# Ledger of designs, part 301: VH-VL binders against o60147

Target 1, 175 residues: o60147
Amino acid sequence: MLEKNKYLYIFRHIQTNQVLLSQGNVLKKTALFQLPYPLQKPVAPNGMRPAKLRKDHWVPLLKVEFPNESMFQSVFMQLLNYRKYRSVQPLTSDLLKLPIPVRRRKIMRQEVPNTIADLADILNKEKFPENSVRLQLSDKSDSEYADWPPSVQIDSEEIKLSRGFREKTTVDEAR
Key: E = the ipSAE of ESMFold2; O = the ipSAE of OpenDDE; V2 = 0.75 times the mean of E and O plus 0.25 times the DockQ between their complexes.

## First folded at step 15 (VH-VL)

Design kb28 (framework fv_dargistotug; at its last look DockQ between E and O 0.61; V2 from the best seeds 0.00; counts 0 for: pae E 3.7 > 2)
Fold by ESMFold2-Fast, scan of step 15:
Structure kb28 (fold): chain C 175 residues (1-175), chain A 120 residues (1-120), chain B 106 residues (1-106)
Amino acid sequence: as target 1 above (175 residues)
Amino acid sequence: QVQLVQSGSELKKPGASVKVSCKASGYTFRSYGMNWVRQAPGQGLEWMGWINTYTGEPTYAQGFTGRFVFSLDTSVSTAYLQISSLKAEDTAVYYCARGTTYLSYGFDSWGQGTLVTVSS
Amino acid sequence: DIQLTQSPSFLSASVGDRVTITCRASQDISSYLAWYQQKPGKAPKLLIYDASKLESGVPSRFSGSGSGTEFTLTISSLQPEDFATYYCQQDYEYPTFGGGTKVEIK
């Protein structure tokens, strides 16, 4: 290929459902700086950012192939903006009813559906050519969190993880 | 087509402040982050930090908190580096360089550099 | 911070020579390494990113290899315009640069 990588990988934490963006199929430590503060910005440091990158705790959620690097960069930056915006919004009354540990878990759990919805919103606003964006999901049912524009081709082949790793992750989540 | 054009050299006294500009053209300014890198005379390259051109959020390397401020004027596709309370050890060529720190595409476009000399 | 050690710091070579520069990281950085060329009085120029990928417009005589902690930049047949200082740079964590390798004519 003559172009730089035009792939967006989105990873999710196997326990918390927090998400990280990457241009490759592995994460680097700087990805942790993408993690937002709680919806209301704290005065002191909060505990929502992991102190250390544990690569075995993160699995691919989805992979997007864009027509070119410029479109990838634009969508990547817009996703960071959506995540930032969500992190500074006031807490809803429903969240305020919950004990702090339960509230944090609920906020983190919503990052997967929120990120998928944000991605779809960005792609719907952009006027990309028909079938120019290829989307692969680890779990095809996650595509149901949003309505996708004609520019998006959802791949019939799911992202493949090694069989042992996938089964181990499933067991860890169930237990 | 992608160009980063920096402001001219500066000669300052200790304790003064300086503001270096970096004007971008030939691409969508908000789609790529902007980095600042300095090089002291006869020394190597040192990454100072970056600014997210979409959100306006700066991130500073550990040695560059306090006196150093990254900012943007997106209406003219320009990034700024301000250094306050200048010290002799701030004498260096300061470069802006295009790149999003979360991505590993390298810094693929650089400004020509701005020499800041701090002396009495 | 992640430290990058380049060797040699200085290299004397002739046109047509095969030149090899090594960069060693203080910890595993996977493939998150780039190489830059800097000529006197000029800004650095990206040559290689993601350890082994050639930047657009860079001559094919430049190549990068390695992963983890040891990386190499190779110039297969040195040209007059290649006499410069070369830097490696990691971005696995916050970016850091190696100390540079100056390639001079013999």
Scores: ipSAE 0.266, ipTM 0.736, lowest interface PAE 4.4, mean pLDDT 84
Fold by OpenDDE, look of step 15:
Structure kb28 (fold): chain C 175 residues (1-175), chain A 120 residues (1-120), chain B 106 residues (1-106)
Amino acid sequence: as target 1 above (175 residues)
Amino acid sequence: QVQLVQSGSELKKPGASVKVSCKASGYTFRSYGMNWVRQAPGQGLEWMGWINTYTGEPTYAQGFTGRFVFSLDTSVSTAYLQISSLKAEDTAVYYCARGTTYLSYGFDSWGQGTLVTVSS
Amino acid sequence: DIQLTQSPSFLSASVGDRVTITCRASQDISSYLAWYQQKPGKAPKLLIYDASKLESGVPSRFSGSGSGTEFTLTISSLQPEDFATYYCQQDYEYPTFGGGTKVEIK
């Protein structure tokens, strides 16, 4: 039986380091709605949730290949949940002492390491087969943000950076 | 086998409320979002919105805010659509369909549909 | 919102015919398009996703092509069970459907 695409792409914003999850190597407009707001308002600046999807502002952070669609779907949903959970958590006293613009920037800067850590945590809990998940990073050093389970095989080759788009690989072209 | 089983047909008067259920089986309920699609008699398909089955967060399409409420009972893998203050124009078949809005795999599984008839 | 325009709205064909249905998007939606088949009194059935990927269990006579704003569903050899209404659906933004194409017996 033909399996659906089981690749997860994660993109980061080149300025804010915000993170978007994507099934494909081209971002959907709806991806913008993944961006969380902290429970404690004020209104997010335009930079926190762009009004429009500017594909040229987003670059690939990592690519993950899962054993099958079901596993991909599960991990995807869990990643969304982790993000949502963080967005509704009270801000720390240290953050509250900062001016709002600085606070927002600091929160956004943590999205990349938090997302990577979330992914690792989810994969650790899922207990997938050894070397069944293939992880490719744009910056291999980003793998240091988390401890990865035996199920994860980190590729030695870094993904190519392309704004708003990731070049098709031979595997992607075959599908 | 993936199955979505919806509740039976409803006949309601204007102003009444209806709650349609969609019970999922054959897969992990929280791993896939649930969409609601409306089809008026003899008309095309209209996306009403979706609910994140993991977080419980609903998203409503334009035109389906206010009177329409998506909800879940994850303990029984069931999604619900509630329509309040029913109007004649709400007469339609309502489908639940599996799919996560941030993904593009299509709606690969559908309920059989629930006919809601609003008539005085 | 992204509008999808299907053409034709109706077509008559015979068994064995090659059938082509077009779906045009009001803006670039990349490959984020699906095709559905719906028979009277039944729920839609997914045929194609991501513009060209065949859903599991769907006969190989069905194929999808296109990207950007122009998409096509092709039935290479129409079978008796293929007489139905077909819908395209985009999910680049929040999902919208085309108006449908009814394939009738000639």
Scores: ipSAE 0.829, ipTM 0.914, lowest interface PAE 0.6, mean pLDDT 91
Fold by ESMFold2, look of step 15:
Structure kb28 (fold): chain C 175 residues (1-175), chain A 120 residues (1-120), chain B 106 residues (1-106)
Amino acid sequence: as target 1 above (175 residues)
Amino acid sequence: QVQLVQSGSELKKPGASVKVSCKASGYTFRSYGMNWVRQAPGQGLEWMGWINTYTGEPTYAQGFTGRFVFSLDTSVSTAYLQISSLKAEDTAVYYCARGTTYLSYGFDSWGQGTLVTVSS
Amino acid sequence: DIQLTQSPSFLSASVGDRVTITCRASQDISSYLAWYQQKPGKAPKLLIYDASKLESGVPSRFSGSGSGTEFTLTISSLQPEDFATYYCQQDYEYPTFGGGTKVEIK
């Protein structure tokens, strides 16, 4: 008997650095609905939802193997909640000073470091056996966005990007 | 074991409202989405939408906006479907089904169904 | 919406027969296709998800195959308890169901 998938895949958009969560290497069209759709708001601080899923615009950011499918489901839902919570918070004064296009871009560029930090926060609250959660990154320096619990084993081998590499947002701008 | 237990059948007149409950057990309620599926007598299955049980945000399929409302009471692991201004064509069996529509695990657990009959 | 067309809509077969039901999607849905069995008066039961993965507790006589736009559900040796209606469902985007295939046992 086959067991259900217990892998979390996180993708980033090659241009905007927006993030999508997935169960596998192939994104579902509904994955786009994870992104807020900015109605015509003057502050439009959230990224826009692309009208179409362009598979060549999304590349793997990281992959997580959980002990079981139930834990994958739990973490998946919690990550969605962190994003929703952040999307409805008041903007900082520094962001409000920026022109809307610049503000939007800066907010979207935070999605990668924020999501990685959120994942680590969730995993730090969970008490798993040492090295029971395997984390693989496309760029191992991205692990530096967070402090990982002993349960997480960071794979030494990076994910090979199928659609090419793009320079990622610098950590300085994320923090 | 995972179980979804729905409220009993309803007999209603046009214009009334109904609220169908779906109580979950055997799993972490907020870790899986909840879907609602309609099946009119002798007809196939229609996905009505889903509710994110962690955030409480509902999504409605085309044609199920307006009179259909999904809600939760997470303290008792229960999802609700409310239908207002009932019409004869709302006569159907309504199922709750566990699944997160951003994922491809299928709907792996279903409630037993709630027959809502709307007649004069 | 993605339309799913099931063939045949009705099928009669004998115990022991190999039964194949097809589901055609109106566009490429990768492997995001599930199969359900529904017996009269009962809720649907998941058989296959992700095109070919067997749900826990489902007999191995059930199998799914296909990718893209063409999918099949196969029952390798039909049993008396397999009398039911079978539905395909895509979840590449918001779910839609096929029209169903009613299987009767002779």
Scores: ipSAE 0.391, ipTM 0.764, lowest interface PAE 3.7, mean pLDDT 85
ESMFold2 (binder alone), look of step 15: mean pLDDT 92; pTM 0.944

Design kb29 (framework fv_dargistotug)
Fold by ESMFold2-Fast, scan of step 15:
Structure kb29 (fold): chain C 175 residues (1-175), chain A 120 residues (1-120), chain B 106 residues (1-106)
Amino acid sequence: as target 1 above (175 residues)
Amino acid sequence: QVQLVQSGSELKKPGASVKVSCKASGYTFRSYGMNWVRQAPGQGLEWMGWINTYTGEPTYAQGFTGRFVFSLDTSVSTAYLQISSLKAEDTAVYYCARGTTYLSYGFDSWGQGTLVTVSS
Amino acid sequence: DIQLTQSPSFLSASVGDRVTITCRASQDISSYLAWYQQKPGKAPKLLIYDASSLESGVPSRFSGSGSGTEFTLTISSLQPEDFATYYCQQDYEYPTFGGGTKVEIK
């Protein structure tokens, strides 16, 4: 059962901290097209290279519950726009001084704080009713990456994924 | 206005190489992926793969590895498809197409196509 | 790969007719389906995205429906400019196209 009409799920990669946005609790293979640096390098000592979506590599970062679909769509669209905007910005001079592999790791590590900051910025601009948006974080300390508006209620309860999430995830051998 | 303009038709001998260009205008080039789609004479559409315009990293569909290379020149908003060691079965119209999968928008802008004919 | 099967492969129709084309996916693709129109010698044109959303500038006589594995493109009243080949396309996995449906004049 998909709940994408009211819920935004954000997933993070356990080793790279890259993030994927989902309109529901099912993470689709096409979400990999969101990544500016596709996961083609080994991510584990055993040499795994996720060319496809690997269920054990992606964990929920946060879940946002909106009061209705129109609010969900507005925030989701804006978050996608922020993500695309970030992907085309020129690199800072500090980053350009680093070797390419080190540079990429630093950029990827910032996706979690950047996405959380972007979400908070959007919610601050929209001025939704007080306590109308529920934010669940897998790690409550991630809420410290931003200042949240009065519209947001934060909790750190475990994010429950439907059975369909695991069964619909495409998995293949590293190549 | 979004436009994708491709290079002109090519007539090649088997074993030769060809490089097709696709010049984008009317949008921020690095914000959208570029897809390549092939259509053999009298046949349907076949997705060949895409290239990430931000990173420059290509992804090839099964059957389009080895002889096919996707590349970019971001300074002139142009994507390229190179086919080496051409075979008669490579005869087709090759399209570039702007894609996004975030909202299932499909390929919303297409080049006019480049006919590559391989004959002895 | 996800296979898309279109039916019919060919149909003959008259101006004013209601035309229905179906697309069946080999597995659940949710709403990740688009429809394209291709005229002879021209590039494809996007008509419908996300299964049922009409692309800007496309006439309202075109509509899409369906989810999961079965999808339909409908032209409510066929016009002379609508004689073309129509393709469905999924992007739930690596993109694949249906075999196409040629709509020709009687």
Scores: ipSAE 0.005, ipTM 0.476, lowest interface PAE 13.8, mean pLDDT 79

Design kb3 (framework fv_dargistotug; at its last look DockQ between E and O 0.03; V2 from the best seeds 0.00; counts 0 for: pae E 7.5 > 2, placed apart)
Fold by OpenDDE, look of step 15:
Structure kb3 (fold): chain C 175 residues (1-175), chain A 120 residues (1-120), chain B 106 residues (1-106)
Amino acid sequence: as target 1 above (175 residues)
Amino acid sequence: QVQLVQSGSELKKPGASVKVSCKASGYTFRRYGMNWVRQAPGQGLEWMGWINTYTGEPTYAQGFTGRFVFSLDTSVSTAYLQISSLKAEDTAVYYCARGTTYLSYGFDSWGQGTLVTVSS
Amino acid sequence: DIQLTQSPSFLSASVGDRVTITCRASQDISSYLAWYQQKPGKAPKLLIYDASTLESGVPSRFSGSGSGTEFTLTISSLQPEDFATYYCQQDYEYPTFGGGTKVEIK
């Protein structure tokens, strides 16, 4: 039986540091609908959820290879859930004291470390086999945002970027 | 083996409501989204929307808002499609299909379909 | 919405024939395209996803190719069980289907 693709790509916006989840190294338009908003919503500026997908504004943050499709699916769904959960949480008093534009920027800037932390937390709970999950980062320093379980093997090679998406590799072509 | 089993055919009058069930088995229900696809007699396939089986969040396609409601009973791995204020044009076979919108694996598993006939 | 145009709408062929079905998208959808087979009274069956990846259990005589706006489903040697309606489906945006191609016995 043929194995389905089991790669997760996480993209970040080059200006806002918002993140999008993707199975492929090219973002879907529907990925924009992943962007969460706080429960206490002011009018969102155009930058919070772009009307159009500008691929050149999104760069790969990390790539994850899972042991199998089912495990990938599980982690993907949980990541979405974590993001949704955060979006419906009340804003802290400290955030509420900030002007709306500053507050929004601060929230968006936390998406990268939060997503990385979420991924690590989910993987810690899943208890996958040792070194069965391969993590590649565009910036190796981003791995410091979380403690990774033994199941995760961090690749020493960083992701290469090209025109808003990661170039295809031999592994990607084998999907 | 992955299976989606839908409820039986329905005959309804205009203005009535119908609730179609789709019971999943052979896999972890919450790991895969559930889609609904409509096919009118002799016509093509129409994506109605999907529901995130983990969060319960539904997304409806244009043209399928208002009278159409997706819901879940995760305890029995079942997705539901409810159509209210039925119209004659709602006559179609309705399919549930496994798949997550943000992913690109296709709809790899389908229910057998539920025929809903709306007639006076 | 992204429009998918399949051609031809109807195709007559014989067993053993090479069959080619085309699906054109109204805009660039990268490789986010799937192909389905549907027989009368049955649910669609996934054949190809991500433009060219063969679904498990699907015969190797089926293949998909293309990217961007033009895609092709090929049956290298048509078998008796392959007479059916075929649909392309994009998922770059919210899913839409092509109009279908009915492959009939010549």
Scores: ipSAE 0.822, ipTM 0.910, lowest interface PAE 0.6, mean pLDDT 91
Fold by ESMFold2-Fast, scan of step 15:
Structure kb3 (fold): chain C 175 residues (1-175), chain A 120 residues (1-120), chain B 106 residues (1-106)
Amino acid sequence: as target 1 above (175 residues)
Amino acid sequence: QVQLVQSGSELKKPGASVKVSCKASGYTFRRYGMNWVRQAPGQGLEWMGWINTYTGEPTYAQGFTGRFVFSLDTSVSTAYLQISSLKAEDTAVYYCARGTTYLSYGFDSWGQGTLVTVSS
Amino acid sequence: DIQLTQSPSFLSASVGDRVTITCRASQDISSYLAWYQQKPGKAPKLLIYDASTLESGVPSRFSGSGSGTEFTLTISSLQPEDFATYYCQQDYEYPTFGGGTKVEIK
């Protein structure tokens, strides 16, 4: 009955800074349904198709290790809910003064700090065991967007992958 | 304790409309998306689309645009499938199934199914 | 759409037998595959998700393996209650299901 460690893989778009959450180290096409601002126009006039996935445009932001699937699912679902909450809020006066394309770029670029702040907020509200959650970031300065609870340990080594979380061996996944 | 309970079977004439309900209980309705899956007599399973229970936004598979409408009543934790201008080819068991499309947890809870029969 | 091909379409086996069902995808879907059991007149029941993760409450005799384009569902010791049709399902793109494998207990 012992659960295996679970990982949350968080990607960012190299051009827009939009964020995608993934339960696996390979980003699937339907993950694009997470985006409030589609990267491409809908293809069909009579329906929505998932936007085209350019895997080379999504790079690692951070990897979160959880000791079990229950903790992983709770945090993953709460992060999705925070993102949806943000997408339906009224725009501030400052944002309304900007042209629509500039406004959208500004909102999208805030997804990295927002996601990190949301993750920390969720982990601060949960009472997980000390040092039970491990974070590994691509840029350790991104950890400064939030205050972390005692349950979190931030890895001293940054993620060195340049194109997603894929490796030719399983060593990175086992670590 | 998670349960999805669907409305009873329907017998309809071509051109009529039908509205199938799926009432959820035993979990927080808005935390999980709802999927619709069709199974024609003697055939396999076909995904029709999903609705985001937090935002109310539906996504339809290519074969299910136009005549099919997904909706919610979050006050009673119920999802709905409406089919307009019914055709004989719509005869099938329609299932609701819990799952979020961007997560690969599978559809972990299913309604019992609603048989919709379209005949003259 | 991604096509899933199941083999065999029909299988007859004795109680206690090891049973394997294969699912092949028309393109690489990584590990984004689930397995379902459907008994006559009933809704499908999730057995396995993410290719190899056993759903809570599912007997340990069921296991899944594979990645990319080839996947296998194994029942290590077939029981009478395992009479059912089994389906694979991908969600790498819009979800699609395999054609199903009907398992009959001799």
Scores: ipSAE 0.291, ipTM 0.742, lowest interface PAE 3.9, mean pLDDT 85
Fold by ESMFold2, look of step 15:
Structure kb3 (fold): chain C 175 residues (1-175), chain A 120 residues (1-120), chain B 106 residues (1-106)
Amino acid sequence: as target 1 above (175 residues)
Amino acid sequence: QVQLVQSGSELKKPGASVKVSCKASGYTFRRYGMNWVRQAPGQGLEWMGWINTYTGEPTYAQGFTGRFVFSLDTSVSTAYLQISSLKAEDTAVYYCARGTTYLSYGFDSWGQGTLVTVSS
Amino acid sequence: DIQLTQSPSFLSASVGDRVTITCRASQDISSYLAWYQQKPGKAPKLLIYDASTLESGVPSRFSGSGSGTEFTLTISSLQPEDFATYYCQQDYEYPTFGGGTKVEIK
């Protein structure tokens, strides 16, 4: 069963802080291909992709509800393109001086703030009605990486799900 | 900078329980997972599992799903290993270890180890 | 679980010797292999990760190579402080360790 999607789900890796974008509330293995596959290590700006998806290593970063699927698809594609363009830009002289493993770790650590800033930049350039885009964060302080347009309503409640974005229920007791 | 400090050695009787602590400093605790590794006397290293410090969800290696419990107190950046119904074969050094990356960067920071001795 | 088989299980060598330790994986693990040194009473120390990359502060006489199913740790000129037990470890799936290789003085 397929449903029209208006939700963007973003995950981060608990150890590397790499970021994966998802159309669903559970990551699929194909999401790993968002991570670069280095052909020539000295020129690669970030780390290699893992051989397989370790779902217990990926935690919620944020969730966005758009007014409709068309707006979701537009923002999702733009966000992927921002990441692609960033990955092909020349590295700074400071980064090039570092040993490759140190360089990769520093680049990976920027994926969270860069992704949040990219999202905000896209939303600032798009003309959405006030409060029409609902943003929910796992750590509300992460909203400080960007300036958000009036179209964005930041949910007061943080994401408190055990794994992924799926709600976990408890057994009710009769009294 | 990064440091993992474990609780001191323990001498226990069979059937008792023990709780080993691992206090982290020098990094953001909730952004890096914590592994537990066991080494019996004269034996090799054995990965017991890890705990997701963001969600609190543990993952146990096969053979460690019963009497072994991983937990956290994020307010003091501390991970715990609790072993219940201790047996003589639980005598070992228990290490906590931080993994640096999923990309095979290994465990780059280890606690000093906690010897748990179980004898009658 | 992915099994790692180290060979030899122990060896005797003299200061200055070139030492080679092999780790074989039960399946292709790409380059997801690390090497550790452990001295008695101490925690393991990371030497090599990603099959061939030296950890910061590790002497250049240590080197790693290999991919897929066969990996080697080489000490180009053995020093007195290198007498220890060496372990390989994979992180292709949930981690497993090799059985260890004890390097002793001849």
Scores: ipSAE 0.019, ipTM 0.613, lowest interface PAE 7.5, mean pLDDT 83
ESMFold2 (binder alone), look of step 15: mean pLDDT 92; pTM 0.950

Design kb30 (framework fv_dargistotug)
Fold by ESMFold2-Fast, scan of step 15:
Structure kb30 (fold): chain C 175 residues (1-175), chain A 120 residues (1-120), chain B 106 residues (1-106)
Amino acid sequence: as target 1 above (175 residues)
Amino acid sequence: QVQLVQSGSELKKPGASVKVSCKASGYTFRSYGMNWVRQAPGQGLEWMGWINTYTGEPTYAQGFTGRFVFSLDTSVSTAYLQISSLKAEDTAVYYCARGTTYLSYGFDSWGQGTLVTVSS
Amino acid sequence: DIQLTQSPSFLSASVGDRVTITCRASQDISSYLAWYQQKPGKAPKLLIYDASTLEEGVPSRFSGSGSGTEFTLTISSLQPEDFATYYCQQDYEYPTFGGGTKVEIK
């Protein structure tokens, strides 16, 4: 009997900093549906959803290995719930003062620090065993957006990718 | 025990409407998306779209945007498929199936199917 | 739309045979492919997801392989209960199904 997927990949958009979650190291076009909906007042967050997925516009932010599939699914769904929660909160006065395009850009740029903070918050609340969750980042400095619980082991190796978001293989390296 | 139970078969005239229900039990309804899949007599499977059970947002495949409506009643863990202005070519078995489109876990639970027959 | 082409569309086999079904995608779908079994008058049953991961409760004689554009479902020793129609399905884009492969008794 094999376990289902236990890896969470998080990707960021190279220009907007919008974030997408994935079970694999290649994004699906349907991942775009993770972006906020339904329409919320005064700004409709789903207005920030790209019309199409261009895989060369997305790079890995981090990869999380969980002890089992049920923990992966729990964290994945909680991250989507955090995104939903953020999308329905009233905008601050500072954001309301900004023109809509500037406001949307500012909101999108916060998705990376917000997602990292939310991930850490979820992991702190779940009380997983010490060193049971392995976190690997594309840029180690991004770990500074949060305080991590004892359950998290931050890998010393950063994520290495080839074009198209797949990890390098021995075949690619031999070429 | 995950279970999806659909409403019974329907015989309709062209131009009528039909509403198929899919009642979920054995899991947290809002944690998994609900898909609709059609199978015409003697034909293969055709994905019609899905509904995000947390947000209520439907997504329709091309060809299913005009007469087809996905909806929810979260208080009774039930998803609905409504087809308006029925045509003979809508004759098919309609399945609901549990799955979130951004996770590749397949559709791991299916309703028993609802046969909708459209004839004069 | 991503098109999935299954081959063969029909296969005649005997109990104990090794059965191989192929699914080809019109573009790279990585590993985002599932396999289903459907018996007459019944809903489809998930066998394999993420190209090669066996669903819980599915017999080990079923296996999946492949990535990118070519995928294979193998039944190592066909049993009487395995006579059914098999479908591949991608969810890299909006989900689409292959045309199906009917496995009949010889």
Scores: ipSAE 0.114, ipTM 0.698, lowest interface PAE 5.2, mean pLDDT 83

